# Designs tried in a protein design chat: VHH binders against q9y6x5. Part 166

Target 1, 379 residues: q9y6x5
Amino acid sequence: LPPKLLLVSFDGFRADYLKNYEFPHLQNFIKEGVLVEHVKNVFITKTFPNHYSIVTGLYEESHGIVANSMYDAVTKKHFSDSNDKDPFWWNEAVPIWVTNQLQENRSSAAAMWPGTDVPIHDTISSYFMNYNSSVSFEERLNNITMWLNNSNPPVTFATLYWEEPDASGHKYGPEDKENMSRVLKKIDDLIGDLVQRLKMLGLWENLNVIITSDHGMTQCSQDRLINLDSCIDHSYYTLIDLSPVAAILPKINRTEVYNKLKNCSPHMNVYLKEDIPNRFYYQHNDRIQPIILVADEGWTIVLNESSQKLGDHGYDNSLPSMHPFLAAHGPAFHKGYKHSTINIVDIYPMMCHILGLKPHPNNGTFGHTKCLLVDQWCI
Short names: E, the ipSAE of ESMFold2; O, the ipSAE of OpenDDE; V2, 0.75 times the mean of E and O plus 0.25 times the DockQ between their complexes.

## First folded at step 7 (VHH)

Design ya44 (framework vhh_8dlx_2)
Fold by ESMFold2-Fast, scan of step 7:
Structure ya44 (fold): chain B 379 residues (1-379), chain A 118 residues (1-118)
Amino acid sequence: as target 1 above (379 residues)
Amino acid sequence: EVQLVESGGGVVQPGRSLRLSCAASGFTVSSNYMGWVRQAPGKGLEWIGDIYSGGSTFYNPSLKSLVTISRDDSTNTLYLQMNSLRAEDTAIYYCATGYWEYSGFDPWGKGTLVTVSS
């Protein structure tokens, strides 16, 4: 039987939540599996970019999903709706479910993972659900387990995405211990439900399961706002993305727009595209705008308005508050092993190894994840 | 030891065709996943296309009408055929293989520069 892998994402699950709250079900999962304490995600630390980096092993400048809102200067197309089904946005890379379906006779299944309801290189996940935030975790789990157990060709790669704790992190902020403890307890209960369902269906012992996330969360405040309208008039630029990384398309000379923005706030860095720090790997794509504004952690960029967000993400990927974790269990993984840090792009070549797939060119390093795997030599 | 050596780049006029080669040593191209990637000045890596061990090819849709990937198993060589070259095709072109799971191996060649100008 070919190896099987279920990849689960809880959006916005900051690594430090594991230290500050109790997760009895997740801790039981980790006890018999592996834990990576911090996953260094890609910049910008947003949902669509990082979810696509997990399944392609590429930096955002290489896979083309560079933000949750994008403009392509060459084709003049705009991406600003999570329901946009245009393959154009996703076709600069080959995600793992496409590779899985094209090598040998294998199927993929997806419950809401970003990109899985879009035909990419004329290939859509064999089984999928159209994105709908109103669909319960239970319904997503029921479909995934049905497809894992009843498919021909067999489903060997499956994905499951859940919007929490990101939605509550935005609403309450990560410092709201009372509300966050309730949300995180509910997520732990969902992890318990997942494990129980897989055991009841006879899937647990032979299935590799990865539980991870795309980014963390940091506390925001009405006292930490950057009002862009105080520095520049809307007639000078088109706004492609706002906060905490603003993407500016100038309508006049780029240098004039830059000079108006350069000293707008001590809590925001203003970059010409060629001046974006090399460590971000966020320069070399037509969808990255000529001027990028990067707010300091916890600061929100606004247009002469207040922000209702008490938590946000998208900030510098060196910030521990932006880091998720990775936990895994299954025949490919050691039991009771803890690892400190990997890069989020390292997940893709590890998953390809587990599934016996030949990876597409990527920015990950397989050596970074070797100590997690039973079939690999670790020093 | 696995090594990839790209060749065939140079200065070419717009509208012309060019074929790049990737010579492999230390492994067999027909037994492996192979691909082409390019990087234009001031741009990120742009995936061009791939060929699987079984011969199936997949292309970046933005480039599909302009490029063809093939291999010659007898000479252990991968090819990228480019037609109707334009200034925007100016880039360093790399070939790559799927041996990413082995330590001490660079899956990318050193690249070959293509400059399209009159």
Scores: ipSAE 0.000, ipTM 0.257, lowest interface PAE 17.2, mean pLDDT 87

Design ya45 (framework vhh_8dlx_2)
Fold by ESMFold2-Fast, scan of step 7:
Structure ya45 (fold): chain B 379 residues (1-379), chain A 118 residues (1-118)
Amino acid sequence: as target 1 above (379 residues)
Amino acid sequence: EVQLVESGGGVVQPGRSLRLSCAASGFTVSSNYMGWVRQAPGKGLEWIGDIYSGGSTFYNPSLKSLVTISRDDSTNTLYLQMNSLRAEDTAIYYCATGYSEYSGFDPWGKGTLVTVSS
């Protein structure tokens, strides 16, 4: 009886991969559903920040996951790895699975989505898997489909996260057509597995499925390095995050550190916190450091060392290379509809509408996604 | 152009084992999700199990101890091994790669008949 939604993320799936490679299974999914060609993500274009923006509808300065590595100057706490389970970091927002469990007598299920193995506002996903990158896509899918079919109260919101093509994008770079074609074909095969599994279990016709991603990927090179050690001595600052957005906590006067950095490289912008461009919505949070360095696309900030990374993300969110896509299928969605662009924060209010939930205040605009939905009218 | 041809059925005595084959042409088994279903006389379709593109398998819990699904990627062939056959295993067995809105499973072949009789 209640509507159901499965939200799937393939980490680092750059939107224009859809134009440069063949995806027969994904194309069949889109043919009977909707495609948004570009999703404009939030700054910084990193995994944890954007995954939390998808499920909260908030900019990073508002939800508090402002990077994959963070420092909170008020509490002196460090967030130093992508698997930190301290609720402190996650409690500045209410993700959709918490709302789903609290507003209705409904359950949520999660296979590895960032934050789902953390109690947020004393509420954890009803069914979840502790993060472990070694667990196969098939095992994650089997658990999710089991929970969707066998739970009371019913699972109405489920999430599924997969680390590819991000890991291979970093290793090979997006311009390596031979290796990326192999990786992306494997992703398409997994999408085929997902659809057929849902069909075999009788879930396909009544389940809303969203396939999306958190960011894209751009090509890096040993010829495009910014050596921070040539600009400033480590004794003047604490490094909170390095590349391509460096988060600098000064040990001396902020203006003195800024003056040492501001003209160091033509391939990065140096901002005092209050001078960060308004369009980034990356200023009003204690976890955003006093000085932020933003590298130009394809440039890597290093500490007197080489980087073996051939692809990266985290760059300016206006860059098409940083944009993912969104595809969706199910009773809530039109069939064969194509839309050009939405903001990543728009996904949350759309999902709340599909599930019949009252959204928390958010930065998304429901009007941007209305044309995707069968129960909405747009001119 | 896509063809799936099931084979290996026949009359078999209770308690014996049987292996069914599904030969694919115009279609790559290792790149697709595939499964086995059966239909007993006068009954609906019963799902047996699947194999994902990556090679991992998932079975109907009521049948898991009695069946094994495997494939040979070099010959583009899917297999169903059945052990301890019973009279209620009498059915037409199909391999398939998709679902039909009306049938619940979309077989590409004609199936292979297994009759368990003494």
Scores: ipSAE 0.000, ipTM 0.310, lowest interface PAE 14.0, mean pLDDT 88

Design ya46 (framework vhh_8dlx_2)
Fold by ESMFold2-Fast, scan of step 7:
Structure ya46 (fold): chain B 379 residues (1-379), chain A 118 residues (1-118)
Amino acid sequence: as target 1 above (379 residues)
Amino acid sequence: EVQLVESGGGVVQPGRSLRLSCAASGFTVSSNYMGWVRQAPGKGLEWIGDIYSGGSTFYNPSLKSLVTISRDDSTNTLYLQMNSLRAEDTAIYYCATGYDDYSGFDPWGKGTLVTVSS
């Protein structure tokens, strides 16, 4: 029987939540599996970029999903929630479900993972759900498990995405222990539901399961705002993305726009595209704008208005508050093993190894994850 | 101590309805995955359906039109409603929970016998 893998994402699950709250179901999962305490995500630390990096093993400048809101200077197309189904945005990389279907003539299944309702290189997941936030976790789980158990050719790769704790992290902020405790307990209960559903269907012992996330969350405040309108008049630029990384497209003179912005706030770094730090791997793509503004952790860039967000992400990927975790269980994984850190781009080549797929060229390093795997030497 | 106690079984005539109860103690039904299973004499175990912690239900497609799973969170009780009972529904009915996620469905109740005969 070919190996099978279910990849689960709880959006915005900050790594240190594991140390500050109780997760009895997740702790049981980890005791019989592996835990990576910190996953160093890609910059910018946002949902679409990082979810696509997980399944391609590429930095954002290479896979082309460089933000949740984008503009492509070559084609003059705009990307937003209404335009995210245009294959143009997703075609700069080959995600693992496409590789799975094309290399081995296997099926893939998807419940809401970003990109899975889009035909990429003329290939869409064999089974998928169109994105709809109103669909319950239980309905997503029921569809995924039915497809894993009842498909020909067999479903060997499946994905499951859930919007929490990100939505609540934005609404309440990660420091609201009462509200976050309630949200995180519910997520732990959903992990319990997941494990038991897989056991009832006879899938648990032969299925590899990865539970991870795309980014963390940091506390924001009305006392930590950067008013962009106090720096520069809106007539000088087009705003492609706002906060905490602003993407600025100058309408007239790039140097003049840069000079108006560069000393506007002590809590914001302003970069010409060619000066963006190499460590971000965020420079070599036409969708990265000529000027990028990066707010300091917990600071929000606004346009002469207040922000209602009490938590946010998108900040520097070296910040521990931006890091998710990875937990995994199944025949490919050791039991009771803890690992400190991997890069989010390392997940893709590890998943390809588990599935017996040849990875497309990627930025991950298989050696970083081999200690998690029973069939590998870790020296 | 975690305990599940099934009740409501007995001898019933074909075509009648019956509701089984599963009273839980030592844990909260609304925070745990729960299921109903049955075993007919001389046959293997058959899964009937489940209720997730959030309250949504999933049924064995062969039984979906005949059964409904519900719970009363205030009394910490799980129910199985059975309609249009047939001779093939004769079995011992168990409720089970995933309270211990890594030992399968454990604990299980002791079961309640349903006999469908005329």
Scores: ipSAE 0.023, ipTM 0.523, lowest interface PAE 7.5, mean pLDDT 89

Design ya47 (framework vhh_8dlx_2)
Fold by ESMFold2-Fast, scan of step 7:
Structure ya47 (fold): chain B 379 residues (1-379), chain A 118 residues (1-118)
Amino acid sequence: as target 1 above (379 residues)
Amino acid sequence: EVQLVESGGGVVQPGRSLRLSCAASGFTVSSNYMGWVRQAPGKGLEWIGDIYSGGSTFYNPSLKSLVTISRDDSTNTLYLQMNSLRAEDTAIYYCATGYDYYSGFDPWGKGTLVTVSS
């Protein structure tokens, strides 16, 4: 009865992959739907921050997931793989599945989207899977489609997360055409499977489907390392996050630590928190450390050790290599429409509109996405 | 036209309590999502909490023991009760609503300044 939306993320799907590789199933999806060629994500261009920005419409400084590794100076808590399910880290914003469950008599379903296995504001997705990378895409899709068809109150918002092409992008680098071609062909096959499953279950014609990603990927090299141990001794600071954005908590005077770092490498920018560029919207949160280091594209910050990563992300969000795309199909969307660019924070108010939800205050602008929608006037 | 007018700010001593008001016109507070956000000098927007049409309240966990959001449906007014005020609570406080689909996050009213100072 109510509108339904499935939000799918393929982690690390760089927008330019669409130009350089063949995606027959994705192209068929786009032909009868919409494509946004570039989505300008939020800084830092990392998985947890950007996945939370998609579902809250907020910059990282506002939603509080400011990195994949964090320290909160007020509470003295540290975010790591051992405490990523602590609601404390996620409670600075209200994600769309919480809004969906609380504003309407509706259910949400989640297959491993970051944050969905955490009770946020005492509310967890009505149906969810605990994060486990070993669970196949097929099993995630089966659970989502069963919940979409067999729930009371009805599931109106569903999410599905897949780790590729990010894992392979890190392992092989985006310039490894042979390996990336195989990985991306497999993803296109999974998109074909998704469409086929939805058609077989009678969901396809009445379901809005968004396929997007959190960030892109850039090529790294053993020739592009910044050895932080050559700049400053460990006794002067605590390292909260390392690469490509290092979060530095000084143990001595902040100015002294800054002076030791500021001219250490021509391939790294060093910022006092108050001097972080306004365009990043990455300053106004206690989890952002007193000094941040931002490596240039393709450079890796290390501690006197070689990096095994051939690809990485986290870099400046103005870089096209960091941008994902957005494709969508369903009754809310035009057919065959192509749009150049939106901001990743614009996805949230668009999704709220499709679902008939009142959005929480956010940094997105509904006007940026209205040309995608059949019930809106673009001109 | 949706209009929100915040009031109740001023200079207050540390450890004291203060209640802020948000008077709404052009819509009904009991039928809408309402929230409070603040911006301290030189800092970004910090979410304080929300109240939904059904009365459910959600708070920033860093502030949960220090704040309470309520509404008076008869006066169409939203309230923020703040207890045990600290110098770091010095900020401009804004109320917000989920009514506007077309505006990005701009303050829905002009805000009310709270200064915590001895």
Scores: ipSAE 0.000, ipTM 0.260, lowest interface PAE 16.2, mean pLDDT 88

Design ya48 (framework vhh_8dlx_2; at its last look DockQ between E and O 0.01; V2 from the best seeds 0.00; counts 0 for: pae E 20.6 > 2, grease 25.8 > 24.2, placed apart)
Fold by OpenDDE, look of step 8:
Structure ya48 (fold): chain B 379 residues (1-379), chain A 118 residues (1-118)
Amino acid sequence: as target 1 above (379 residues)
Amino acid sequence: EVQLVESGGGVVQPGRSLRLSCAASGFTVSSNYMGWVRQAPGKGLEWIGDIYSGGSTFYNPSLKSLVTISRDDSTNTLYLQMNSLRAEDTAIYYCATGYDWYSGFDPWGKGTLVTVSS
């Protein structure tokens, strides 16, 4: 039988939550599998870009999902969470579920993973759920596991997405121990449900399962605001994305806009597109706007209004607070092994290997995950 | 100590209904994932359905029209209602709550035998 892989994402699960809170279900999952303690995600550290990086192995400049909000100046198209279904935005890369779907005697399934409800390169997952935040995790889990168990051709790759603890992180801030404890306990319970469901269906021993996240969460405050209106008039630019990485489209001379913003705050770096640091791998795409503002950790960019968020993400991808974790279990993985760090783009070639797929050109390094796999030499 | 005790099995004629019970002790049924599975003679385990802590129920598509899972919080009991029983429904029926994350043990009952025969 062909290998099967379930990729699960809990949005906004900061890596150090594992150190600061108790996760009896997740810890047991890890005990029977592997853990990567820190995953360095891609810049910007936002939901759509990082989820697409996981399944393509590409930096954001390469796969073309460069933010949760995008604008293309040539086509005049906009991308957002409420407007994400145009293949135009996704077609600059080939995600793993498409690659898998095109193989003989294989199919893919998805429960609300970003991009999975869009025909990419004229291919859509055989089974998918349209995104609906009101749908419970249980229902998502039910559909995914039923497809994994009963489909013909068999589902060999599946994705499952859940919005927590990201939503709560935004609402309460990651430093709210009382509320976040409650939220994280619930997440752990969901992991328990996942494992129990798989065991009940007889899938547990033969299914490879990866549990990961796209980014972490940092604490924000009303005392750490950067007001752009104090530096530049609204009429001089169009805001494509706001915080913590603002994308600026000038309506006047770019240099003039840059000069008005460059000293706006000591807690914000202002880059012309061509001057964006190479380490971000965030330059070579037309969807990246002419000027980028990057707030320091915990600082919020605002427009004459106070932020309602007590936590946020999207900051420098070198910050530990932005890093998620990765845990995995199944026949492809060792038991009781912990690894320090990988890059988020490394997940793609690993998944391809597990599934026996030829990977598309990518930025991942298969060597970084070899120690997780039972069929590889660990050097 | 976690314990599950299935009951309600027996010999029943085709077309009849039967309700199985699973009495739980050592944990609260309404706070945990619960499920029903069965094993027919010479066959592997077959998933029937499950109920989550939140109350959501899911069923094997092949059995959905014939089974209903419920629970009674006051008695800490899980139920499986089966209707229109067929010969092929003959099996040992088990209730389960999944994996014990602390001991590493899956609590299962001893099962109850259902025989559908004319």
Scores: ipSAE 0.378, ipTM 0.752, lowest interface PAE 1.4, mean pLDDT 94
Fold by ESMFold2, look of step 8:
Structure ya48 (fold): chain B 379 residues (1-379), chain A 118 residues (1-118)
Amino acid sequence: as target 1 above (379 residues)
Amino acid sequence: EVQLVESGGGVVQPGRSLRLSCAASGFTVSSNYMGWVRQAPGKGLEWIGDIYSGGSTFYNPSLKSLVTISRDDSTNTLYLQMNSLRAEDTAIYYCATGYDWYSGFDPWGKGTLVTVSS
């Protein structure tokens, strides 16, 4: 009787893959539920920041996970995808699983969503898996469904993360139809398995399920490299993050470093922190470095003359190639409704509404998602 | 109609204490989840802490020993006590409620400015 929600992310699932590839299982899921065709994510369009934005409803400057690689000048701490467990990085916000399990008679479960194996505000997801990319989707799903069925207090919010199609998108590029067709068919099979197991376990009719992603993917090329070494000597700065948004900590006068970089390439914008466009909402956090470099779509910033990437993300969040989709099914959602776009920060207040949770202050707008919900007056 | 009004901000010296108030109208402070956040110059929103309708409080660990959230039902007011203030505590401080927007709630007040300077 209490509403339950499963939030699923397939990393790097670009919205237009739905149009360009076959997804019989996902299309059946959409047909019986709702689709948001494009979700405008947050800048920078990277994995850790956008996953945290989904579960906090906050822009990156507000939740403090501003990139996959970060440096905090006050504490001298470093963050990376291999060094992400210090609660210091995550404590600038309260993710939904923390709020959920602090309610009377509720718990949360997690299968590898970024941050769920970290004790954020001294609170870790009630049931969780430590991150390990070698664990199969089936094992992640089995753990989540067993926790949804058999926990006391009951699990009312669960999340499940899968690394594809992001990993393959980087490896092959989104325009490699042959390899991406194989990868995306496998993902559709996993979605079919997800739905079938929920039906088998008696969860399907009363569980709300959101299938979404954090960002898309754009094609890269060896013909589109920006060689930073040709513009500036390494001794003038510390490199905190490289591509496609470079984070530059000057070792000499900031204006001098800026001047060496500003004409480095016509395919790269160079911003002093105070000049970062307001539409990025990417300025008001100490973890954002004094100078950032933003490559044009499909361009790669390198320190040398080569790159092994065939696809990448992290670019301007206005680019359709950076946008994921959102599909949802369950008692809270309409059947057969399609919506054009929402902001990724809007997902959090919608999830709080579905779960009957009081949202923390956030950047999302509940009104943007009300047409997806059966209990809302959609005018 | 639900309304939140922060007050008690101002200029204080480092090392001093300050108590902020959030006067609520249109609902009872003890019947609702409420919280405090702040935004310092050059920073994003920082969560300070919450108080739930049952009276349980939760705090940002970096601030836990420096702040206390309380409420007074007789004046319908939420408080934030801040101790050992530092220059880095200079910010606009907001109180917030988690009530449903369809009941006419604004989830945030207008804020009160605190400046910590020598």
Scores: ipSAE 0.000, ipTM 0.191, lowest interface PAE 20.6, mean pLDDT 89
Fold by ESMFold2-Fast, scan of step 7:
Structure ya48 (fold): chain B 379 residues (1-379), chain A 118 residues (1-118)
Amino acid sequence: as target 1 above (379 residues)
Amino acid sequence: EVQLVESGGGVVQPGRSLRLSCAASGFTVSSNYMGWVRQAPGKGLEWIGDIYSGGSTFYNPSLKSLVTISRDDSTNTLYLQMNSLRAEDTAIYYCATGYDWYSGFDPWGKGTLVTVSS
């Protein structure tokens, strides 16, 4: 089993971008490695939930990061940017960087990833950076490659997170081909920088590298708004999360709030918690609110106001627009192999296999990813 | 062959305590990572906690102080102690280790059913 793995995420990299834009550096990476064309993420299709699912192999209801904004009814705690470092929110699962440090005499390193600057089960990566969006990709790359090459105990699992193309996807929308072309070309250049740095340091041939993302992006519009204030007065509920999945905590009878909302818009589904579709695996957690509103693709839920976002995500995970891709290169992976689809929860048991770790109980299926690996049969 | 046999389940009244056992054969409990998970009818898998080869334990915070994981290395047995049982603790409880690399999580035993009812 290979000793080292670098997991790289470009936030909001929709799978279909690979078909509509040129990626010379990424294509060279794939030519000598593997490509999974679509990764079916977990619901809701948001950054914190899906990044935590990648590293735990669990649905959101099981790992407890159920949204980017949360309320825990049992403890009465609120999750916000100021509370994102409270281990309480992250302790319902064990991420791979924790398992990596506990099962062998190994180190983990993090040039950022949701959760990596939080002590989870009293364990934090031996090398990490506190989250700061102002830190350049180059500085993150410098740190992670230094730690991969110069650490004792050896760093065997490392993460590298980058906020684009998500930020630009929200600002311009995925249908803005001129602006998105510039953004995606810059990301491809960063992939080229990554590969060159690994080659220069002598790491390229012996390091497993996964490049993936947490979700896609869909086009939004001022013509596709759902005004929540038109259906229910704010005095009846507390809003925990707004769009495109609204989390409603009733201040009065739940049934009365539900009845005021259920016919609010033809472009939104309203669910009592126990009626949320089983296929979402989004029900069995105290942080999932009593009423959930799910907007149709491209629709934005607002409070009697306009929305400036031209792109968004969080929608139904069956939508191809919400799907990222996965590319990988290294001694564990076949060369020049394409695979159609895996589930995002399948990444965790595959990474455990590559690292020789015993995975924690998870929702992934190793069999779904075995065709990517040289030590496995799939013919 | 590696085998895990869970036992100790049954019908128990609310507020009572119960200890589940997991007897291992074909490998040494003290040399392996082991964990407990449960699945209530119509619900997803819920992680309870783990014990590592060195004896360190980690718990799901929603269950912390209500459960304790321990092992007896001389009898090659893993235990789950549960206190103050509630109706929502009704589930099939699984002991897990030595995951099948082809399926990720694959319970090695049939599980043991715990029913909390008055």
Scores: ipSAE 0.000, ipTM 0.299, lowest interface PAE 15.9, mean pLDDT 87
ESMFold2 (binder alone), look of step 8: mean pLDDT 79; pTM 0.794

